# VHH binders against Mitochondrial mRNA pseudouridine synthase RPUSD3 (RPUSD3): the designs that were tried, part 31

Target 1, 326 residues: Mitochondrial mRNA pseudouridine synthase RPUSD3 (RPUSD3), of Homo sapiens (Human) (q6p087)
Amino acid sequence: LGVRPVPEDAGFGTEARHQRQPRGSCQRSGPLGDQPFAGLLPKNLSREELVDALRAAVVDRKGPLVTLNKPQGLPVTGKPGELTLFSVLPELSQSLGLREQELQVVRASGKESSGLVLLSSCPQTASRLQKYFTHARRAQRPTATYCAVTDGIPAASEGKIQAALKLEHIDGVNLTVPVKAPSRKDILEGVKKTLSHFRVVATGSGCALVQLQPLTVFSSQLQVHMVLQLCPVLGDHMYSARVGTVLGQRFLLPAENNKPQRQVLDEALLRRLHLTPSQAAQLPLHLHLHRLLLPGTRARDTPVELLAPLPPYFSRTLQCLGLRLQ
Short names: E, the ipSAE of ESMFold2; O, the ipSAE of OpenDDE; V2, 0.75 times the mean of E and O plus 0.25 times the DockQ between their complexes.

## First folded at step 12 (VHH; framework vhh_gefurulimab)

Design r56E (from p28T with D56E; at its last look DockQ between E and O 0.82; V2 from the best seeds 0.83)
Fold by OpenDDE, look of step 12:
Structure r56E (fold): chain B 326 residues (1-326), chain A 123 residues (1-123)
Amino acid sequence: as target 1 above (326 residues)
Amino acid sequence: EVQLVESGGGLVKPGGSLRLSCAASGFTFSNYAAAWFRQAPGKEREFVSAISWSGETYYARSVKGRFTISRDNAKNSLYLQMNSLRAEDTAVYYCAAEPGLEEFYDSHEYDYWGQGTLVTVSS
């Protein structure tokens, strides 16, 4: 009866898995340089950093639609090699888990403005919505509402701004300029009649919070329209110099003799905004695409509202001025 | 009357080249942004390339590095040099123009259109 020896205990070698301590994400605390204005894109962003910023800027996702709150100063389209929203759409799509479908731009705020960008992963949806926006505009139904802070208060609380506009190259800069009494010939020469609705929402400290609804598309239309109201948008360093003040009265200066220059704010406004002249010269444009109206799912359905919250610098300005968005 | 007339379309083999032309008349073309769009059968019209009134150029990702947009204001003409053509480039190509555009990718923002020219890329 041979006692088979009990096989000895295979010692569980506790391989101490050296938990590689996660290399501390070097928070490159790059000196958040005291940019007086929060919510702006850092200068010299990498492609990856831009994609991350845009991912963080997503405010809504519904079906094939992605809604962004674009920061001020980011171009949507640009020159070859320029870092733009359009240039990073593939990476943004991937980062959002869209493997086979690339996002395309449906509607966007311009480079100098902040606010809503509507993207679609479905080309048919994009086309349908683009068609809807254009048709609505042509039918004099505004679908886009901008918020602007102006230096000055419009004479009327609400109204329409009608102006003929053209593009001109002046001293190496492309500018939008108004044309008085455009002829048929002028129209054929690239002059376009433009229309915006406006409503003053609040006033304070010589400034206004204004809602703007463009019914036409033209480069810098809303900036120029507000200049024509003698109330330049805060941070408008391109067109604000077209408004002069003599003995407390504002007037329009001709484009030919008035080159773009940094917006100059009076001392009272600087104090109210807690800005130095140097800081004011860097003030971002206070123009924000705040609301877009989309068609309902059914023809009889109420329009769907897309909203983008105001950027931090914009909100700060409103607080300083005692202005409230109702 | 404002007119845009495309030409230069045709049959080409993969890897081949074509040059499209668009002749503008009845308006001051030099003051307009101009663009090429294309529409393949059963697909939506898509942006290909644009050139601003100041001469800045824009391209869809799908054609970047292969296509070159240019304009001759003296001849009121727009061109699209297409190199390294692919089967997926098969479409009717349209010339469009609009003054004062800031963004060029939306076909619905253009008021003036040509009738189009067919480009077929096939072996």
Scores: ipSAE 0.855, ipTM 0.931, lowest interface PAE 0.6, mean pLDDT 91
Fold by ESMFold2, look of step 12:
Structure r56E (fold): chain B 326 residues (1-326), chain A 123 residues (1-123)
Amino acid sequence: as target 1 above (326 residues)
Amino acid sequence: EVQLVESGGGLVKPGGSLRLSCAASGFTFSNYAAAWFRQAPGKEREFVSAISWSGETYYARSVKGRFTISRDNAKNSLYLQMNSLRAEDTAVYYCAAEPGLEEFYDSHEYDYWGQGTLVTVSS
């Protein structure tokens, strides 16, 4: 009931696109200082408020599986003492009537992104699905599709982004850095070859709506992959400064010399978004785990598609830029 | 050759303590996240604890407050101090490592594994 199978190829399918995304309120109530970004996680949320928000974020329940639309900014595991998805799973389980059954995270969008979280009350189901997702990625068969809004339009309408990535600790900040022509020694030092597929769905106002399918796992992979395309994700305050502009042309700056900085948008884009520079410095990351394909219920059945609706700030951006998800 | 070798398992009474060690070789251990997983007979491998390359620690709910993960990058070693042991802690404990992870709980995202060391909690 409610969930329809999608084509078996697991590619960039569009069959389950059934929801109009209205432009919601972009301002919080109040005389001044309202933010234009509706749907963000409130600052200093209590545990009870987080459980209520997550219960309201449930988009599907089937058997042991619970599917959430995670708000941007919620850590999954996070640091000790933080209010996180992991930290409230017992309260969420009780709130959903699963009292004796512990919820386990099968797959989740990261802290800075929004979108699908898949939970299971059955540990064997969780393990089998985790194995399925990893096997599919390594067989170059994508199961997860992110939507992103990018500042800039990729030169190709679709393709693959390959990069060797390494973690670096620079001035107290952990950053993901591309490595050129990695040696076998580099691999042993923690450099990992990464791969994402992309497809441009729409363009407008010098921006693109892009679907991204990661086929490897590495910290900040999608943000860095889009920086390498000279098209940083909107709201990328960690890596967007690596794209410089001289005489209207974009180029990559050395990652080692570019510490995280709040994203800077040109005046034309600020006007299209109806944002001041101060508001743009507070843009949420426009990266959303939109689709997840699960194996069918029977061996013959096509994969089951799970969807998470776009958050209100994401939909507002699409409307301002004249972009539409297909 | 990349290797992770666990040691320190054994038989202990309920309420007792053990310290597990994992010796890493053949790669730059300090650049990797490292984790402990465990598998009891007839059950799925489950997350116990992880420590990031920068030293941040993570624990499964069932072991938080009783187990302490640590690493010594100078010795290329990972440790798990297990206190207040219970019968349900009986399992084979595995050391794992992987570079570049954002989240540490999914055993299928680790490529480097040790052979395991058996911990038995029995009276």
Scores: ipSAE 0.810, ipTM 0.913, lowest interface PAE 0.9, mean pLDDT 86
ESMFold2 (binder alone), look of step 12: mean pLDDT 83; pTM 0.850

Design r7D (from p28T with E102D; at its last look DockQ between E and O 0.87; V2 from the best seeds 0.83)
Fold by OpenDDE, look of step 12:
Structure r7D (fold): chain B 326 residues (1-326), chain A 123 residues (1-123)
Amino acid sequence: as target 1 above (326 residues)
Amino acid sequence: EVQLVESGGGLVKPGGSLRLSCAASGFTFSNYAAAWFRQAPGKEREFVSAISWSGDTYYARSVKGRFTISRDNAKNSLYLQMNSLRAEDTAVYYCAAEPGLDEFYDSHEYDYWGQGTLVTVSS
């Protein structure tokens, strides 16, 4: 009766898998240089950094739609080789888990403005919404609402701004210029009649928070429209010089003799904003696409609102001026 | 009357080249942004390329490096040089113009259109 030797217990060598602690992402705290204005894109962003920034800027995702809060200064489209929203859409799509479907731009705020960018991974949806926006605008139904801070207060609390605009090359710069009493010939020469609605939401310290609803599309339309109201947008370093002040009265200066220059703020406003003249010369444009109205799912449904929160620098300005967005 | 007239479309083999032309009349073309759009059968109209009033050029990703947009303001003409053509480039190509545009990708922002020219890329 042979006593079968009990097999020796193979000791489970617990190889302590040294969990390589994830190398702490060296937050290259690049010197957040004391940029007085928070919420701006750093200069000289890499493509990867831009994609990361845009991913972080996503405010909503519904079906095929992606909504971004675009930072001020980011161009949507640009020259070949320029870093733009459009140029990174493939990477952004991938980053968002959209493998086969590339995002396309449906609606966007311009380069100098911040705020809503609507993207779609569905071409049919994009086309449908683009048609809707254009049709609404043509029917005099505004779908886009911008927030602006102005240096100055419009004479009326609400109204319409109508102006004929053209593009001109002045001293090496492309500028939008208003045209008085445009003729049919002028229209054929590239003059366009433009229309915006405006509403003053709040006033304080000689400034206004203004909601703007463009019903036409033209380069720098809202900036020029506010200049025509003698209250240029805060941070408008292109068109603000077109407003002169004599003995406390504002007036429009001709474009031919007034080159673009950095916006000059009075001492009272500088103090209120806690800015030096040099800092004020770097103020970002306070123009933000805040709201877009989308069609309801059904023809009878209420429009869907897309909202983009104000950028930090914009909010700071409102706080300094005692202005509130209701 | 404002008119845009496209020409230069036709049948071409894959890898071939075509040059489209658009002749503008009845308005000061030099003061307008101009663009090419295309529409394939059963698809939505899509942006191809644009040239601004100042001469800056823009391209869809799908045509970048293959297509070149140019304009001759003296001749009131827009051109699209298409190289390395692919089957997916088969479409009716449309010329469009609009003053004062900063963004060129939305066809609905253009008021002036040509009738289009057919480009067929087939073996």
Scores: ipSAE 0.850, ipTM 0.931, lowest interface PAE 0.5, mean pLDDT 90
Fold by ESMFold2, look of step 12:
Structure r7D (fold): chain B 326 residues (1-326), chain A 123 residues (1-123)
Amino acid sequence: as target 1 above (326 residues)
Amino acid sequence: EVQLVESGGGLVKPGGSLRLSCAASGFTFSNYAAAWFRQAPGKEREFVSAISWSGDTYYARSVKGRFTISRDNAKNSLYLQMNSLRAEDTAVYYCAAEPGLDEFYDSHEYDYWGQGTLVTVSS
């Protein structure tokens, strides 16, 4: 069975108590440089408020499975002292009427992305699905599809992105760095070969709507893979500065020389998005775990499709740029 | 050969303490996230604690405040200090490591595992 939202997004928002029009409409923002984008998680949530917001973010419940549409910026595990998804699972379970049953995370979009989180109140179901996802990934059969808006249009309409990646500590920041032609020693030092598939769904205004399917797990893999395509994800304030422009041509700057910088958009794109440069520096990452395929309940059944609606800021961007998922 | 070897398990009374060790060899341990998982009889393997390659620590709710994870990269070792032990802490404890993780809770994302050390908490 597929998961379908109501006609309007029901994700995180301060107006969950009454109906609102879709927040993805192309509206002119005010002149304030730091004004919030619609649908973002407030930074100062209490523990109880986070539980209430996550309960409102449930998009499906079936048997032991609970499916959430996670807001951008909510850590799953997070750092010590942070309010995180993991930290409030017992309270969420109680809020959903599962007080004696503890929820386990089966799969989740990461902190900087938005989208699907799959939880289970049954540890056996959680373990079985986690094994399934890992097996599918290792067999190069994608189960997860992200949607991204990119600054730039990939040269090919679809393809595979292969890169060896490592973590580096550069000037006090932990970054993911590509490694050219990794040796056996590099692999033992923590370099991992990574793979993602991409497909361009729509283009407009010098931007693309791209579907991304990771087949490996590595920190910031999709952001770095899109940088390697010279098409950074919109709102990528960690890696987008690795793409430079000289005489209208894009190229890669060496990663070890480029610490994170706020993304810079050209004036035409700022105008189409109705953003000042200050507002663009506050863009949320436009990376959304949109679809998960689960095994069918019967051996012959087609895979079950879980969907998370696009967040309001994402939908607004699509409308401003004339892009659509269909 | 890549190896993780746990030690320090044993029998302890409720309220007691144990210190688990995990010795890593054959890879650059300092570049990996490292974690402890446990599995009680008849139950699924569950997350206990993790320490990132940069030293940030993470704990399951059931062990927060009682267990302390640490690493010594010069000795290629991971530790778990377990205090105020309870009967529900009885399990086989496993050391695991993986490069490039942002999330530590899913045991199926770790490729490097030890063989486990048994901790029994009984009166």
Scores: ipSAE 0.785, ipTM 0.903, lowest interface PAE 0.8, mean pLDDT 85
ESMFold2 (binder alone), look of step 12: mean pLDDT 83; pTM 0.849

Design r94T (from p28T with A97T; at its last look DockQ between E and O 0.74; V2 from the best seeds 0.78)
Fold by OpenDDE, look of step 12:
Structure r94T (fold): chain B 326 residues (1-326), chain A 123 residues (1-123)
Amino acid sequence: as target 1 above (326 residues)
Amino acid sequence: EVQLVESGGGLVKPGGSLRLSCAASGFTFSNYAAAWFRQAPGKEREFVSAISWSGDTYYARSVKGRFTISRDNAKNSLYLQMNSLRAEDTAVYYCATEPGLEEFYDSHEYDYWGQGTLVTVSS
């Protein structure tokens, strides 16, 4: 009766897997340089950093649609080699888990404005929506609503701004210039009749919160339209110099003799905004694409509303001025 | 009347080159942005390239590095040099113009169009 020897206990060598301590993400706390204005893109962003910023800027995802709240100063399109929204769409698509379908731009706020960018991973959807926006505009149905803070208060609480506009190259800068009484010839020379609706939402400290609804498309249309109302948009360093003040009265200055210069704010407004003149010279444009109306799923359905929250610097300005978006 | 007339389309082998032209008349072409769009059979019209009134150029990713847009304001002409053509470049190419555009990628923002020229890339 052979006593089979009990096999010796294979000692479970607990290899202490040295848990590699996650290398502390060197939060390169790059000196958040005291940029007085929160919500702006840092200068000299890498492509990767821009993609991360845009990912964080997503406000909604529905079906093939992605909605972004674009920061002020980011160009949508640009020159070859320029870092733009368009240039990083493939990486953004990937980062959002869209492997086979690249996002395309349906509707976007311009470079100098903040706010809504509508993207689609479906070309047919993009085309349909673009067609809808154009048709609505042509039918005098506004689909886009901008919020602006103006230096000055429009004379009317609401109304229409009609102006003929042209692009001109003045002293090495491309500018939008209003044209008085455009002729048929002027139209053939690139002059376009433009239209925006406006509504004053709130007033305070000599400023206004204004909603703007463009019904035409033209470069810097809303900035120039507000200049024509003698109330330049706060942070408009391109066109604000066209508004002069003499003995407390504002008037329009000719474009030919007035080069773009940094917007100059009066001392009272500077105090109210808690800004130095040097800080005010860096004030971002307070123009935000706040709302877009999309068609309903069915022809009879109510339009779908897309909203982008105001950027932090914009909200701060409203607080300082005692203005509220209702 | 504003007119745009495309030319230069045709049959080309993969890897080949074509130069499209668009002749503008009836308006001051130099004051307009100009763009090329293309539409393949069964597909939506897509942005190819644009040139601003100031001469800044824009390209779709799919054609970047292969296509070159240019303009001759003295001749009221827009051009598209297409190199390293691929089968996927097969489409009707359209010239479009519009004053005062800030963004060039949306075909619906252009009011003036040519009739188009067919480009076929086939072995």
Scores: ipSAE 0.803, ipTM 0.906, lowest interface PAE 0.7, mean pLDDT 90
Fold by ESMFold2, look of step 12:
Structure r94T (fold): chain B 326 residues (1-326), chain A 123 residues (1-123)
Amino acid sequence: as target 1 above (326 residues)
Amino acid sequence: EVQLVESGGGLVKPGGSLRLSCAASGFTFSNYAAAWFRQAPGKEREFVSAISWSGDTYYARSVKGRFTISRDNAKNSLYLQMNSLRAEDTAVYYCATEPGLEEFYDSHEYDYWGQGTLVTVSS
């Protein structure tokens, strides 16, 4: 039946042995070290360690295309001197045997999310695919599917989330905020109408496994869209505090509570996840770029599907909550 | 209407310097990210540098340490200081702008473009 149980026997506790404990619980995360969640990048990596991690993260190679499963927390671009995907592309190209060919980023999951990164050693291929993704998105044909675990269950099993968003600088932090009923003047002020599709795949324990397909590009769009559904993404330490709860009913808090705060989970959810409140404050964002559709080689061909496996912490959460990706 | 106009291109010897400008009008420039892209004949348009609405800067590897992007929101202007120019920097340089971007390297995510200014680096 299940193997590799966690050895719990400290040898000195007296308990009533007539009570059975749950088997196969998600208590496998050890308290040792500063990494309570499996599958995260170590802090303070060297360049060489990052290149090795990315080479190990390759999930597919076809022609000029290289597909990675990016770990959560790795920036795609960044400041000079910062270790980013961009900064190590030459070393990655060398380690993959592409020598003089420069890898171009075609599509990438953002810093706070995990999942697919599509690279190309051919600039023409990169440009063609970037154009394809933009045209498909503008034609409302999604090419990217994210998986998310949400705290809360959306009222509808599927639908669209539409919101006008803007960037604001609040108390030293750059945040995405919704704008009600935007005017033409608001558009010139940098407000952008955004759209995502969603579908609930599974529910359990007051949580949902949700597929999200963005049809627009805006910073933190998917996190804010789920906040607007009153179902923040698990591990959202930027926007989740905008949702309040009174007597089990959820609502959006007044604008004065736009400041980021570490996510707070209720006691029932903490118990199901086997987390303390302090561990929950370190929860990685459960947002993963899981699927990317590429155009077929001919009009007759079906689209080519790229998949990135769920990270270990994500899979553990699904297991704890009784959710399955089907 | 959103308008971007580049200037400052020209002919320069290798090792020389140029400063490109992009004048923005018809929108609130300070709320937009802005970027420079370049395109040599027969090649794809490539990312050069970007500056976020909040002032963070980003550079392509090929220009790191040689080019400096800046913005003056009071003058609605974007700049690119190009030092230590090389023959391979020869291209038409375009400024572009877009609100709400998280990553800046994909030219297809920008809806607003200037007409370009030619930079020629020749012995």
Scores: ipSAE 0.778, ipTM 0.902, lowest interface PAE 1.0, mean pLDDT 86
ESMFold2 (binder alone), look of step 12: mean pLDDT 84; pTM 0.861

Design rQG (from p28T with N31Q S54G; at its last look DockQ between E and O 0.73; V2 from the best seeds 0.77)
Fold by OpenDDE, look of step 12:
Structure rQG (fold): chain B 326 residues (1-326), chain A 123 residues (1-123)
Amino acid sequence: as target 1 above (326 residues)
Amino acid sequence: EVQLVESGGGLVKPGGSLRLSCAASGFTFSQYAAAWFRQAPGKEREFVSAISWGGDTYYARSVKGRFTISRDNAKNSLYLQMNSLRAEDTAVYYCAAEPGLEEFYDSHEYDYWGQGTLVTVSS
């Protein structure tokens, strides 16, 4: 009866897999240079960094729709080779897990404005929504609401701004200029009648928080419309020089003799904003596409609201001025 | 009357080239942004290219490096040079114009349109 030797227990050598601690992403804290204004895109962003920034700027995703809060200064479209939203849409789509479907722009704030950009991975949805926006505008139903901070207070708390606008080349710069009493001929020469609604939401320190609802599309329309109200948008370094002040009275200066220059703020406003003149010269445009109204899912459904939060620099300005968005 | 009239469409083989023209009349074309859009059968109208009032050019990704938009303000004309044509470029091409545009990709922002010219890319 041969006693079969009990096989020796093969010691499970627990190879301690040294889990290589993921090398901490050296947050290249590039010197966040003391840019006095938070929420701006750094200068000289790489394509990858822009995609990451835009991914972080996503505020909503519903079905085929992606909503971004675009930072101020990012162009949507641009010259060949320019880094724009449009130029990185493929990478952004991939980054968002959209493999075969490229995002297209449905509606966007302009380069100088911050706020809502609506994207769609579905061409039919994009087209439908674009048609809706255009139809609403033609029917005098505003779908876009901008927030602006103005240097100055509009004379009325609410109203309509009507102006004929034209593009002109002045001293090497393309500018939007108002045209007085446009004729039919002027319209054929590229003059467009423009319309915006406005509402003053709050006032303080000689400034106003204004909601703007454009019903037409024209380059720099809202900036020029506010200049026509003698209260240029804060950070408007293109058109603010068109408003002069004599003995405390504001007036409109002609475009021909008044070149674009950095907005000059009075000493009281500089103190209130805690800015030096040099910092004020770099103040970003305080124009934000805050709300978009989309059609309901059914014809009888209430419109769907898309909202983009105010950028940090904008919110800081409101705090300094004692202004609140209700 | 404001008119835009496209021409230069036709049948071309893959890899071939075409030059589209758009003649503007009844308005000061030099004061307008101008664009090309295309619509393939059963598809939505899509942006192809635009040229701003200032002469800046914009292209859809699908045509970038192959198509070139240009304008001759003295002739009130818009052009689209199309090179390295592909079957997917088959569409009716439309010329459009609008003053004061900042963004060019939305066809619904253009008030003036041509009747279109057919481009067929086939072997």
Scores: ipSAE 0.798, ipTM 0.913, lowest interface PAE 0.6, mean pLDDT 90
Fold by ESMFold2, look of step 12:
Structure rQG (fold): chain B 326 residues (1-326), chain A 123 residues (1-123)
Amino acid sequence: as target 1 above (326 residues)
Amino acid sequence: EVQLVESGGGLVKPGGSLRLSCAASGFTFSQYAAAWFRQAPGKEREFVSAISWGGDTYYARSVKGRFTISRDNAKNSLYLQMNSLRAEDTAVYYCAAEPGLEEFYDSHEYDYWGQGTLVTVSS
């Protein structure tokens, strides 16, 4: 019985990524399901269902503050009529017993990311915290820490990423592109100098678990910053194609190649993730606002830490790649 | 010199209309998101409306359906058409601009501001 040619899958966590169908060898063949990413919002979610999901996503409540763990793919704001976090705040407030107190967004993970959203039912508290976050960021004291899984391992284990960025309209969408040696005229034409700190906390399977701390605000800053490190964020279907590989060496492709394309992962990485190429093209962005530091009760007090658990698909990726968040 | 200058404020009765304008100079306005904020005495500055670099419009819930934001990049101008005005719309209205924003509601993320124009809604 101890000598079996019959394949045996390891661990119950791996089977959670695939239905009850028997798992064969460690190197399974073919797709076993259409969408193997647990923890995503349904595509056709009603307004009432969104409010229920957000109520269930509350991580902490402290005074006027409500903290959510936002699911990936939920926009914070959007066009009129679009279902967004902002659009359902009145219903969420009522659901949480706040009735006439309108929730305001203090800080939120970006549209394509997951993680912490900080809301306040007190406008003065919201304004004070927004000012605190902005002041800390501009004083180079980061308060927000994102976790990302990257395709590739940064050459340095920690550092700063500085880049001047601008928006360009490419193929009908607004995309972020770097600008080399920006002039003062460029700044007036919408170019902004950006800064992020990074730290590699684990590596495995040609990938890294990276902590990212933005110190500026610009559309898609963290995704583009990781592209500039030749280590695109896993699930980045907008910017990852800017990194090319020739003879095993990575490089930034010329500006003519800035158009968005679905991320392509090498065969070894696909096998480690148990994904087909078509499933990998649907991979969610692995960028999660994991930690926010709030000011203490008084300015002299130590900061209060808010944490959001990693989404199930993120944790599955870490498990498949042999990466650990401490 | 970078400037944003609001105009069009004034006294209006409830149910009335006003059109605010914001003239931009010294920068390429078309490359910026632009927004209106307002602040009543004793209250925090609050988001009213924004128009993204790409032309998408956003509104606070309190003004949706009553206010319309627009921009004219050829004239470097931002507008706010305010209809069905209410007493609670009384405030100083500010024009703001910032490149590269994805979210528009946080006034502390804007570096470029006008001086404000007073709107008073009173019978």
Scores: ipSAE 0.765, ipTM 0.897, lowest interface PAE 1.1, mean pLDDT 85
ESMFold2 (binder alone), look of step 12: mean pLDDT 84; pTM 0.860

